# Miniprotein binders against q53ft3, part 1

All scores and structures are predictions.

Target 1, 195 residues: q53ft3
Amino acid sequence: MFGCLVAGRLVQTAAQQVAEDKFVFDLPDYESINHVVVFMLGTIPFPEGMGGSVYFSYPDSNGMPVWQLLGFVTNGKPSAIFKISGLKSGEGSQHPFGAMNIVRTPSVAQIGISVELLDSMAQQTPVGNAAVSSVDSFTQFTQKMLDNFYNFASSFAVSQAQMTPSPSEMFIPANVVLKWYENFQRRLAQNPLFW
Positions, changes and structure headers below are counted from each chain's first letter, unless a header gives other numbers.
F, E and O are the ipSAE of ESMFold2-Fast, ESMFold2 and OpenDDE, as the mean of both directions, binder to target and target to binder. V2 is 0.75 times the mean of E and O plus 0.25 times the DockQ between their complexes.
[cut] stands for letters that were removed.

## First folded at step 3 (miniprotein)

Design A17
Fold by OpenDDE base, look of step 6:
Structure A17 (fold): chain B 195 residues (1-195), chain A 83 residues (1-83)
Amino acid sequence: as target 1 above (195 residues)
Amino acid sequence: SVEELAEEIRRALEYVQRIYEWAKKLLEQGDVEKALRALQLAYKWAKIALERAQELGLTELIEEAQELIQQIEELMEKIRESQ
């Protein structure tokens, strides 16, 4: 249903359900994280009229969790990029996760998704600096993501001599992936918002 | 892949099951309104999961989804009757 992605890290698709309508991803070593992508996996959408409020939590100086509203994901906007590096200090907002006894380690931050009515979400105000607003930041993040994907995909590359016959499987030549990558980079350089 | 989609559906049904269990706990605590909201969400997701499982011909997941839907409906009915 939900996915969480940090540049240079593996995709997380197994959210911990902490309440009937709340899901959490753990982000270890959060101090090194600048941006996070939250996205829908696509198979199971939100019910009609509902979406997800996305929150970030980090421990304050006293070790207490501070939650901040980053933004939203919906069926119409199934993914969002958030800058969290600047949020590691500051005041917390009202949050729906406060009553949750979530086991946390000091070095682990959390991304929380609260499933809510769209009408209720419209009344909420995200922290101002969480949304990736700068083209440069977005481009840098996207580039890191692309590099991560390419590195991941290339790690599975095998020669024909190394292939195990599997008639039921389809294969994509590595050069096709490379061409796609190059084309994507070119398009990104021309217009970071080309999609 | 079909397997990846199946895993996503399975995970969704696991969430549905947990929501169902939370609803029961909420009822025990006397929070009927929250329990009903939880069940409504569980019901909607279970229906979506069922549809996706049917589209992919995943018999086991279809059966699981149908069972969960029935359980949710029965509990919702029980709550309505108690009011």
Scores: ipSAE 0.381, ipTM 0.760, lowest interface PAE 1.2, mean pLDDT 82

## First folded at step 4 (miniprotein)

Design p20
Fold by OpenDDE base, second read of step 5:
Structure p20 (fold): chain B 195 residues (1-195), chain A 83 residues (1-83)
Amino acid sequence: as target 1 above (195 residues)
Amino acid sequence: SVEELAEEIRLALEYVQRIYEWAKKLLEQGDVEKALRALQLAYKWAKIALERAQELGLTELIEEAQELIQQIEELMEKIRESQ
């Protein structure tokens, strides 16, 4: 139902259930994380009238969890990008995860999803600047990752005249990579979760 | 792919099962209200999972979903009778 994505890391699709209506993803080495994408996998939506409040947890100076409301995911907005780098220090607010004993390691942050009524969600106020735009944000996030990959790959590109014969190596024309990239972008634009 | 969709349905049903079990624990603790809310959520997701499984013709998942729905309904009825 839920997915969590950090740039450069594998997608997480198996959230840990910590309560009847609460699910948690672990984010190891959270200090290196700037943005997190939370998204619905698409097959199993929220029940009608329900959505997910997305929280971020990090250990405070005392090692106690500090939870902050990042934003929301819903059937209408099935993905959201959150900037968490600026949240690594601060005060916690009232949160639904506070009463739960979640086993944590100091280097691991958590993304929590609380399944709630949409009406209840509307009364909540996320921390400022955490939420980076709607479905477009996931597309932008993925686009940036894709751009980074393309830029990285293209840095190794050589012209035909610059190629040295290497019978043990196979070469892929840069235009093929470009076409793949363009096709990927198009598919991503159509459905950010097409994969 | 159908396989990927099936996996998502399976995961959902696993969550439903876990929520159901959690509801039972809540009942043991005397928290009937939370248990009912849990069961309602589990029921709704199970119904959605069933529908998706049916759309894809996934017989095993259909059966699992139906079984979970029945279990949830039975427990909800038991709770209502006890009140």
Scores: ipSAE 0.444, ipTM 0.794, lowest interface PAE 1.1, mean pLDDT 82

Design p28
Fold by ESMFold2, look of step 8:
Structure p28 (fold): chain B 195 residues (1-195), chain A 83 residues (1-83)
Amino acid sequence: as target 1 above (195 residues)
Amino acid sequence: SVEELAEEIRRALEYVQRIYERAKKLLEQGDVEKALRALQLAYKWAKIALERAQELGLTELIEEAQELIQQIEELMEKIRESQ
């Protein structure tokens, strides 16, 4: 259902279910992370009329989780990039996540996805500047360009059973695009000038 | 690959199973409205998973989804009759 990608790290595709409608990805060593991509894998969408509110959580100095609303993913906008570097000192916000039976260490944050009705999501306000607001550097521009490419390619994804017999057309499986995206992001994080 | 698509469907059905089990726990606690809302979510995802499994011809996943849908429907019907 969900994917979570940090530049220079392997994509996470197996969200931990922490409630009926709530899913999380762990972000170890979160203090070194500036941006996170959250996206739909493509096979299992949100049910009709629903979408995902995306939260970032880190432990405060007392070890208590601090949750902040980053933004949204939906069937109509299935991928988003979020800036989290400035949020690690920010004020918490209202959130649907409660106490959990999850052991947390001081160096591990979480991305939370709360599956909600679209009408309910429309009334929520993300914490300021969580979404990438401008391209001020090559790295930010490149991340946005790759996000745009992934969103475009993913919007044409079909299952093998849904493919039409069209011998004059060439098709690329969605997982190939995802693997390319992961490898390119890894190389860019290691050397922004590799290209 | 088909294996990766099947794994995503399988994971979705695992999530649905956990929602079903949580709904039964909510009923034991007397939280009938929460249990019904959880079952409705489980039902919607199970139906989507069934459709995807049928499109891919994944017979074992089709059967798992159908069985889970039947269990969810039966529990929701029982709850509504007891209101």
Scores: ipSAE 0.651, ipTM 0.880, lowest interface PAE 1.3, mean pLDDT 77
Fold by OpenDDE base, look of step 8:
Structure p28 (fold): chain B 195 residues (1-195), chain A 83 residues (1-83)
Amino acid sequence: as target 1 above (195 residues)
Amino acid sequence: SVEELAEEIRRALEYVQRIYERAKKLLEQGDVEKALRALQLAYKWAKIALERAQELGLTELIEEAQELIQQIEELMEKIRESQ
């Protein structure tokens, strides 16, 4: 149902269910994370009249989790990008995860999704700097994500002479990936919100 | 892919199962209202999962979803009867 994406990392699609209506993704090495994308996978939507409140938690100086409301995902807005880098020194707010004893390691932050009624969500106020409002920030995040993908894909690149015959496997030429990357960058430069 | 979709449906059903089990625990704790809300959510998601499984012809997941729906309905009925 839910996905979580950090630039330079593998997408997470297996949320930990910590309550009947609450799901958590772990974010190791959270100090290096600037942005996170939370999205619906598309197969199982929210029930009618419901959505997800998205929270971020990080350990404070005492190792206790500090939770902040980042924003929302809904069937109508199935994805959102959040800037979390500026939140790491902030104060926590009231949150639906506070009563939960979630096992955490000191270096791991969490993204929490609370499934709630849309009417209830409308009464909540996200932290002001969590939503990516600047085109530049979004572009930078996207660029980093793309660069990571390209680097990852290119790490598997081999010359024809280096290829081991594997009839059961399909191969994609590296130039195809490059062309895709270039085209995507071009479109991004023209309109960062082209999708 | 169908396999990816199947995995998503399976995951959803696992969540439904957990919600169902949590509802049982809530009942044991005497929190009937929260248990009912949990079961309602579980029911809705199970129905969606069933529909998706049916659309893809995933027999095993259909059966699992149907079983969960039945269990949820039975528990909801028991709660209603106890009120």
Scores: ipSAE 0.506, ipTM 0.818, lowest interface PAE 1.0, mean pLDDT 83
Fold by OpenDDE base, look of step 6:
Structure p28 (fold): chain B 195 residues (1-195), chain A 83 residues (1-83)
Amino acid sequence: as target 1 above (195 residues)
Amino acid sequence: SVEELAEEIRRALEYVQRIYERAKKLLEQGDVEKALRALQLAYKWAKIALERAQELGLTELIEEAQELIQQIEELMEKIRESQ
């Protein structure tokens, strides 16, 4: 149902269910993370009238978790980008994860999704600096993500001489991926919100 | 791919199963209201999972979803009867 993506890292699609309505992704080495994307996988949407409140948790100086509301994901807005780099020294807010027994390590932060009624979500106020505030920050994040994808795809590149016959598989020429990448970069430069 | 979609449906049903089990524990603890809310959520997701499984013709997942829905409905009915 849920996915979590950090630029330069593998996508996470298996959230830990910590309560009936609460799900958690672990973010190792969170100090190096500037942005995180939370998104719906698309197959299993929220029930009608419900959405997800997205929280970020990091350990404070005492090792206790500090939770902050980042924002929301819904069926109408199935993905969101959050800047978390500036939150690492912030104050905690009211959160629904306080009573959860979540195994944590000092270097691991967490993204929490609380499934809630849309009406209840509307009454909540995210931290002000969690949303991607600048086009530049968004562009940088997107570029890193694209670079990661290109590097990943390129790692599977083989010459025709290296190919083994596999009639059941479809192949995409590397130049197609490159052209897509170049076109995407061009569109991103023209309008970072072109999609 | 169909396999990826199937895996997502399966994962959702696993979540539903865990919610169902949690609801039973909540009932044992006397928290009927929270148990009912949990079951309602589980029910809604199970129904969605069932629909998706049916659309893809995934027989095993259809059966699993149907079974979970039945269990949830039975427990909800039991709660209603006890009130």
Scores: ipSAE 0.557, ipTM 0.851, lowest interface PAE 0.8, mean pLDDT 84

Design p32
Fold by OpenDDE base, second read of step 5:
Structure p32 (fold): chain B 195 residues (1-195), chain A 83 residues (1-83)
Amino acid sequence: as target 1 above (195 residues)
Amino acid sequence: SVEELAEEIRRALEYVQRIYEWAKKLLEQGDVEKALRRLQLAYKWAKIALERAQELGLTELIEEAQELIQQIEELMEKIRESQ
């Protein structure tokens, strides 16, 4: 039902069910993680009128789990990106996982999904910095990536007068790269998830 | 793949089974309201799992889902009769 993705790591598709309505993914070496993607696998959706509240848990200085509400996933919004790097020093909020003595190793954080009524979810307030508007953060990331690529590619640009004959090399006109960049930006602006 | 989908359905049914078992424990503890809410969730997910299994023609999973649904319904009915 649920998946969890950290960049550079294997996708997790098997959540541990820790309660009747609660599922958990373990995130080892969480200190190196900046963003986490939580998503529905698409096979088994939430029942009608229900969704998932997504929580992040990290061990405090005493080894006790600190849970924070990151945001939500629903049938209508089946995926979300969360920034967790800035949450590692935060205070815990009220959370549905409090009664669970989940034995954790100090280096392992957790993503928890609590299945709840949509009406109840609407009353909850996520921690402000965690919910990267999936669209805005992705757009920003993609834009930075595009800018980086364009800057990199343009650094190799030479005028025709500066070209030395190299019959063994293929050349791509700089205007092609520019056109690609402009087209990509336009598509990104129209739909940040066009890919 | 169909195989991957089948595995996801199987996992869902395992989750349903666990919810069902937890509901029984809750009943033993006298928490009827919580048990009923859990059974309702289990029922809804089991129905979805059944539908998906049927769409894929997965006979064994269909049977498992049907059995779980029946068990949940029976327990819910028992609770209603006791109130």
Scores: ipSAE 0.330, ipTM 0.747, lowest interface PAE 1.2, mean pLDDT 83

Design v2
Fold by OpenDDE base, look of step 8:
Structure v2 (fold): chain B 195 residues (1-195), chain A 83 residues (1-83)
Amino acid sequence: as target 1 above (195 residues)
Amino acid sequence: SVEELAERIRILLEMVQRWYELAKELLEQGDVEEALRALQFAYRLAKRALEKAQELGLTELIEEAQELIQQIEELMEKIRESQ
C-alpha cells in the first residue's frame, strides 16, 4: 500500500503491517537521512473518508522512541516529502504507535503510517520543521522523479535478480512504479495541483 | 526505433538534471550528506544515459550526458574540498 524513498537508497515497498491500520518502515542509519518521501503504491487506495498520518520515530537520549507527526498522505495527495534531519532534537507528540511494542535497533529510525479518518487528520498539527523549505520545487521534483522512473523502468527495466545491487543507487520496481504512475496520472488529470 | 530510444535517454538526462538541482538545493539548506547521495545517484543515471547514447551513436546526447557528468563531478569535488 505504501512506499518509502530515501535519496540514494533503494525504494522500500514492503512496509511492516503492525496493525490493521498501521504500517512501519525501518530507516537504517537514519542520522544520515535528511528527507524522506512517503507515497502510495497505487495498488490499494484509502477507503473513502480515510487517509494516512505519517509519523517519524527516533530514539531519544535515553534510547526511547520519540514519535512525531510529519504530515499526511491521501488519495488526493498520494505522496509527501518530509525533512527528518531537524526533528532529531525535537520533542515527541501524541501518536498512535505509542502503545505498540515495535522492535527496533538503536541505529534504525522508523516511518509509521496510521490510516485515519480525514476529519481526524484535519485536527492534527504536524511538526513545523518537517516541512521542506522549498516544498513546491521538491514536490515537483518527486513527481517528476517518479514519472521518469516509470519511463526508465518501462524503457530499460530488468528484473531485480538481473541487477547488481548498489546502495548508492535508487531502485523502484517496475510494477510498483506502474501502479503508482497510473494512480498519479489519474489524480493529476483531475487536479494538476492535487499535491 | 532509434528515436524512441533517444527519447528514453532524454528522460534519463532529465532525471539527472533534476537530481543535480536537488543536490544544489540540499547544499543551500546545509544538507551535505543528502546532497552527496543525490549526486551519486545522478552520476549513475548519467553514466547509464551516456552508455546508451554511445551504443546508439547519438552525438548530441553523448555530449549532453558528458557535460552533466562533469558538472556532477565538479560539484562533488567542491563539496569534498569544503569538508
Scores: ipSAE 0.005, ipTM 0.215, lowest interface PAE 11.8, mean pLDDT 74

Design wt4
Fold by OpenDDE base, look of step 6:
Structure wt4 (fold): chain B 195 residues (1-195), chain A 83 residues (1-83)
Amino acid sequence: as target 1 above (195 residues)
Amino acid sequence: SVEELAERIREILEKVQEYYERAKKLLEQGDVERALLLLKWAYILARKALRLAQELGLTELIEEAQELIQQIEELMEKIRESQ
């Protein structure tokens, strides 16, 4: 459902589901991360009237997780870029992950996505320095991300004749990835402002 | 307003019902994976609707949400048992 990308790193497409409506990506070596991209994979849209609130968690000086609202993703805004480098010294806000015992290592930050009503999301205020406001920069970065993901996925493509039987594994046809890529590009081109 | 929120809850529950029915159809077609995805969303929505209804003390909507949750859970369990 969701993907997470840090520039120069492999894309993450398998979020840990920590609750019925909450998903988490781990970000190792988070001190070197300036920006993170969160995006919908396009396979499963949000239900009507719902979206995702995106949070960042990092350990404070005491090793306790500090969560901050970065922004949102929705069916209409299926991707977003967040600057997280400046948040590491900030204070935490109220967050939906605080009551959850999420297994975490001190050196790993987390991106959390909470599935919420759009109306509720509208009442939330992201941290001011997290949103990347430049449309052009956003589009360029998103395009690079898409290309990276597509190239990565395509590198594993095999023909049916080349497949080794593995009943325990699920396979995604390459055409599905291509359709996703094309659809995402189309959406990006139509409305680069996902906010 | 409470009335507006109540209407929103009703809309959510209608969507829950829709997803539930669509999931059933997908199951009939043998598409278990997509059915499960819809049921998961239906469950999330129903749980949210329930919470909202409870916060507002809307008894009828609470009951409806609870019933839908139960139906979803039962269907998901049946799917698990069949695997």
Scores: ipSAE 0.110, ipTM 0.567, lowest interface PAE 3.0, mean pLDDT 81

Design y1
Fold by ESMFold2-Fast, scan of step 14:
Structure y1 (fold): chain B 195 residues (1-195), chain A 90 residues (1-90)
Amino acid sequence: as target 1 above (195 residues)
Amino acid sequence: SEEDLRKLQWLVIRAKYENDIELAREALELAIEVGDTRTVRLVLKWLLIIARRQKDPEIVEEAVEIVLEAAQEEGNEELLRLAQEIVRQF
């Protein structure tokens, strides 16, 4: 049902099923891994109302597994990219694999997929550095760029009395710039991705 | 169509000229729709360069996610290989 891709390695499409609703991929030599891609093969969809919670596990200094929630895959979003390089020294998160006796080799990490109800998944919080959340940062950046451009453009505003004629230069009324700024800000507030 | 190819060329040019990641994303989506794998590679390579320059891996991660979803939806091995190629460079 699932695939797992790591830069510079062969794609894995045969997860080990460790329970009815739990699947695991082994990641040997995990110290060299920066990103992991988890995706659905497209052959078997999740049952209605269900999705997959994606966990990452590595052995700590004592060889004990440390599980962290990375994110989710669903029928509507069947693939996800996770940055794991910053997580190898982090604390473990709450996870459904705690009762399982999963035997592991030292230096081998794992990706775990737990098939769960979407309502349950919505209540969970992935570790802070793993999830790709571009919408909020893009919206904030865009607003700052709008403000910067408007301030820059308006700093050149002059009255007609202050203008010197230049036949090779074009001019835009300040009101046009303001109207564009207001219109764009309104649209951004309604739909951050209208651009 | 010829109309889509012309629009695609314009989007790629504008994205690079204006350093506009959103235009690059539009170009990527259209290139996938049209089946222009060469342009998909070009856009992904450019986003990888921008991601490294800005130290923001989300830029290229989001783009690879789009390509990977399309590869799975269409059963397109060429797009899957392309995503793998770019991921190797993370």
Scores: ipSAE 0.000, ipTM 0.193, lowest interface PAE 21.0, mean pLDDT 72

Design y2
Fold by ESMFold2-Fast, scan of step 14:
Structure y2 (fold): chain B 195 residues (1-195), chain A 90 residues (1-90)
Amino acid sequence: as target 1 above (195 residues)
Amino acid sequence: SEEDLRKLQRLVERAKQENDIELAREALELAIEVGDTETVLLVLWVLILIAKQQKDPEIVEEAVEIVLEAAQEEGNEELLKLAQYIVRQF
């Protein structure tokens, strides 16, 4: 029913059902994760009046799970992107005597999805700025996204000599993206009413 | 088909001129359906610019959702890589 995507890792589409209304994804090595996407697979909708509350859990210093509400997914908004880097048990756990612990077991976090009544979900407040929604951070994100989008597309630039015939694979010509980027910025600069 | 590509070009141009999220969304869905990854990328840029102008990051989140759903349904590795890349930016 649900999927979980972490950049640079294989997408997970097989959540572990731990109760009739609860599903869990394991996230090993979670300290390296910045963002997580939770989405519905589209084949089975929530029952009428219900949705999914999305939680993030990590082990604290005593090994006890700490659950935090990240947000929600619903039939009307079946996917959400969450920033979890600020929620990790991070560098703050560093202390002199911690270095004397010779063996550290790998950290495993979890994404939990609880199927709940929409009325119940409306009464809950997600932790901080897990979702990207502020105007200031949005302005910085948009500029970074535009720059990185161009860099990403350019990274797929391959000379014709390096291309093998493969009808099952799609390639984006880097020069097309570059020309569009330059043309659009030029037009926008020349005539702000163009857009 | 060539007819779909012509319709797609018209949708993209109108979305830009009218700053219309629904036209851009139609263009994105058609580009995915036609298998034109190049136009998918172009439409995503259009949606990012509209999101910036309207100061509404949910526009980008919805676009990512559309691409992810299509990638999963079609088993399209390139769309999946594109979606993963977009997620890295959030």
Scores: ipSAE 0.000, ipTM 0.196, lowest interface PAE 14.6, mean pLDDT 64

Design y3
Fold by ESMFold2-Fast, scan of step 14:
Structure y3 (fold): chain B 195 residues (1-195), chain A 90 residues (1-90)
Amino acid sequence: as target 1 above (195 residues)
Amino acid sequence: SEEDLRKLQKLVEYAKKENDIELAREALELAIEVGDTLTVRWVLIVLLLIARQQKDPEIVEEAVEIVLEAAQEEGNEELLLLAQEIVRQF
C-alpha cells in the first residue's frame, strides 16, 4: 500500500505489516539520510474517513526506539517529504507502536505508518524539525561545503622541493583540485541542480 | 507529434517566465502523458526554482507526488529515478 524513497537508494514498496493497521519500513545507515519521501501506491486507497500517520523511529544510546510523528498521508495528499536529519532523542511523540519497541542495531531507523481516523489525526501535532529545507538553504550549504573542502585540501599543499618519496602514497596536483573547485562553482551558479 | 512537443515546450517556458505553479503542474502532467522524460526533468527543475523563489517546499512535494503516481501507474523506473534525483537535489 505504501512506498518509501530515500535519495541515492532503491525505492522500497514492500512495507512490513506489523499489525492490521500498522506498516514499517527499515532505514539502514539512517545517519546518512537527510530526507525521506513516503507515498501511497496507486492500487489501494484509504477507506473513507481514514488516513495514515507517519512516524520516524531511531535507536537511542541504549538501543531503544524513540518514535516521533513526522506528518500524514491521505487520499487527498498521498505523498509527503520529511526532513529527518537533525532529529534528536528527547521529546518523543505519542505513538501506537508501543509493544513493538524492540532494541535495534545502532544504525537502523524505521518509518512507521499507522492507519487512523482523520478526526484523530487532526488532533495531533508533528515535530517541527521535520520541515523541509528550501533550495536557497541547500545552495548556501553546498557553497560552504565547497569552501571548507578547498581550504582543508589547500592547507596540505606542498611544493615539489618539499616532497618526500613514498611509493605507497597517491598524490593529486593542487592545480587539479583548483580546477575541480572552479568548474563546480561555475556549474552551481548556472544550475544548482546539475548533479 | 512535433507540434504537440513544441506546444508543451512553450507551456513550460511561459510557466518559468511567470513563476506560475498551476501552469507548471499542467505542463508536468502533459510531459508525463507525452512520455518525454527530458521535458519532465525540465519542468521539475522549473518547479524547484519556483519553490526557491517563493520559499515553499510544498511545491516540490506536490511535483514529486505527481511523478511518483505516474511511475507507479506506468511501471516507469526512469520516473522513479527522476523523483529520487529531485529529492536528492532539494
Scores: ipSAE 0.000, ipTM 0.193, lowest interface PAE 20.0, mean pLDDT 69

Design y4
Fold by ESMFold2-Fast, scan of step 14:
Structure y4 (fold): chain B 195 residues (1-195), chain A 90 residues (1-90)
Amino acid sequence: as target 1 above (195 residues)
Amino acid sequence: SEEDLKKLQYLVERAKQENDIELAREALELAIEVGDTETVRLVLKVLLWIAILQKDPEIVEEAVEIVLEAAQEEGNEYLLRLAQEIVRQF
């Protein structure tokens, strides 16, 4: 009935049914996960008046599961993207000495889906930072990539007096890179999809 | 077909110029149907930008769902990777 997608991993479409109204996906190596997509397969809709509450569970420092409500999926909104990186990062503050996380035992997190009444779901409040809150992520990503490229390229700049003669190598003036960077930023600000 | 490719180019250009979600969705579905994966990626970027501009993450969620459904039906690993890339960026 449900699918679960994590960037860089194979999609899961076979949830484990743990109760009549409850389904679970296992997320091994969860420390590397930033976002999770939960979606309904088109095969089996929810019964009328029902939807799915989406939960995330990770083991705390004592190995005990900590469940948090991420959000919902319904027949009218069959997919949702959740940011989970912030939900598990706070554990690192428990260890003030040495390399943090070096003593952590590898563990499996879970995505849980509970089939619930829509009226009940409307009364629940998901964790505020779980749903994707940064609608500027594409702009931020593009700007960061531009900055990284410019900084990387400019770090190799040398004056002509410093150049070792090498007929097999090609060189691009640093000023050309700077002009491209500035023009790209200007065009991106006017229309981010000009390319 | 030749006609489908011309229609796809037209839809993509108009979606970009007008920030039109419906034109972008139509372009996405046509690009998937004709197997033009580079245009699928381009249209996903268009929808991601419209989502950012309009502060509406549901636009991206719907686009990801369309791509994932096609990936599952066709067994297309590239479409799956495209969905993962968009999720990573958003």
Scores: ipSAE 0.000, ipTM 0.293, lowest interface PAE 15.4, mean pLDDT 70

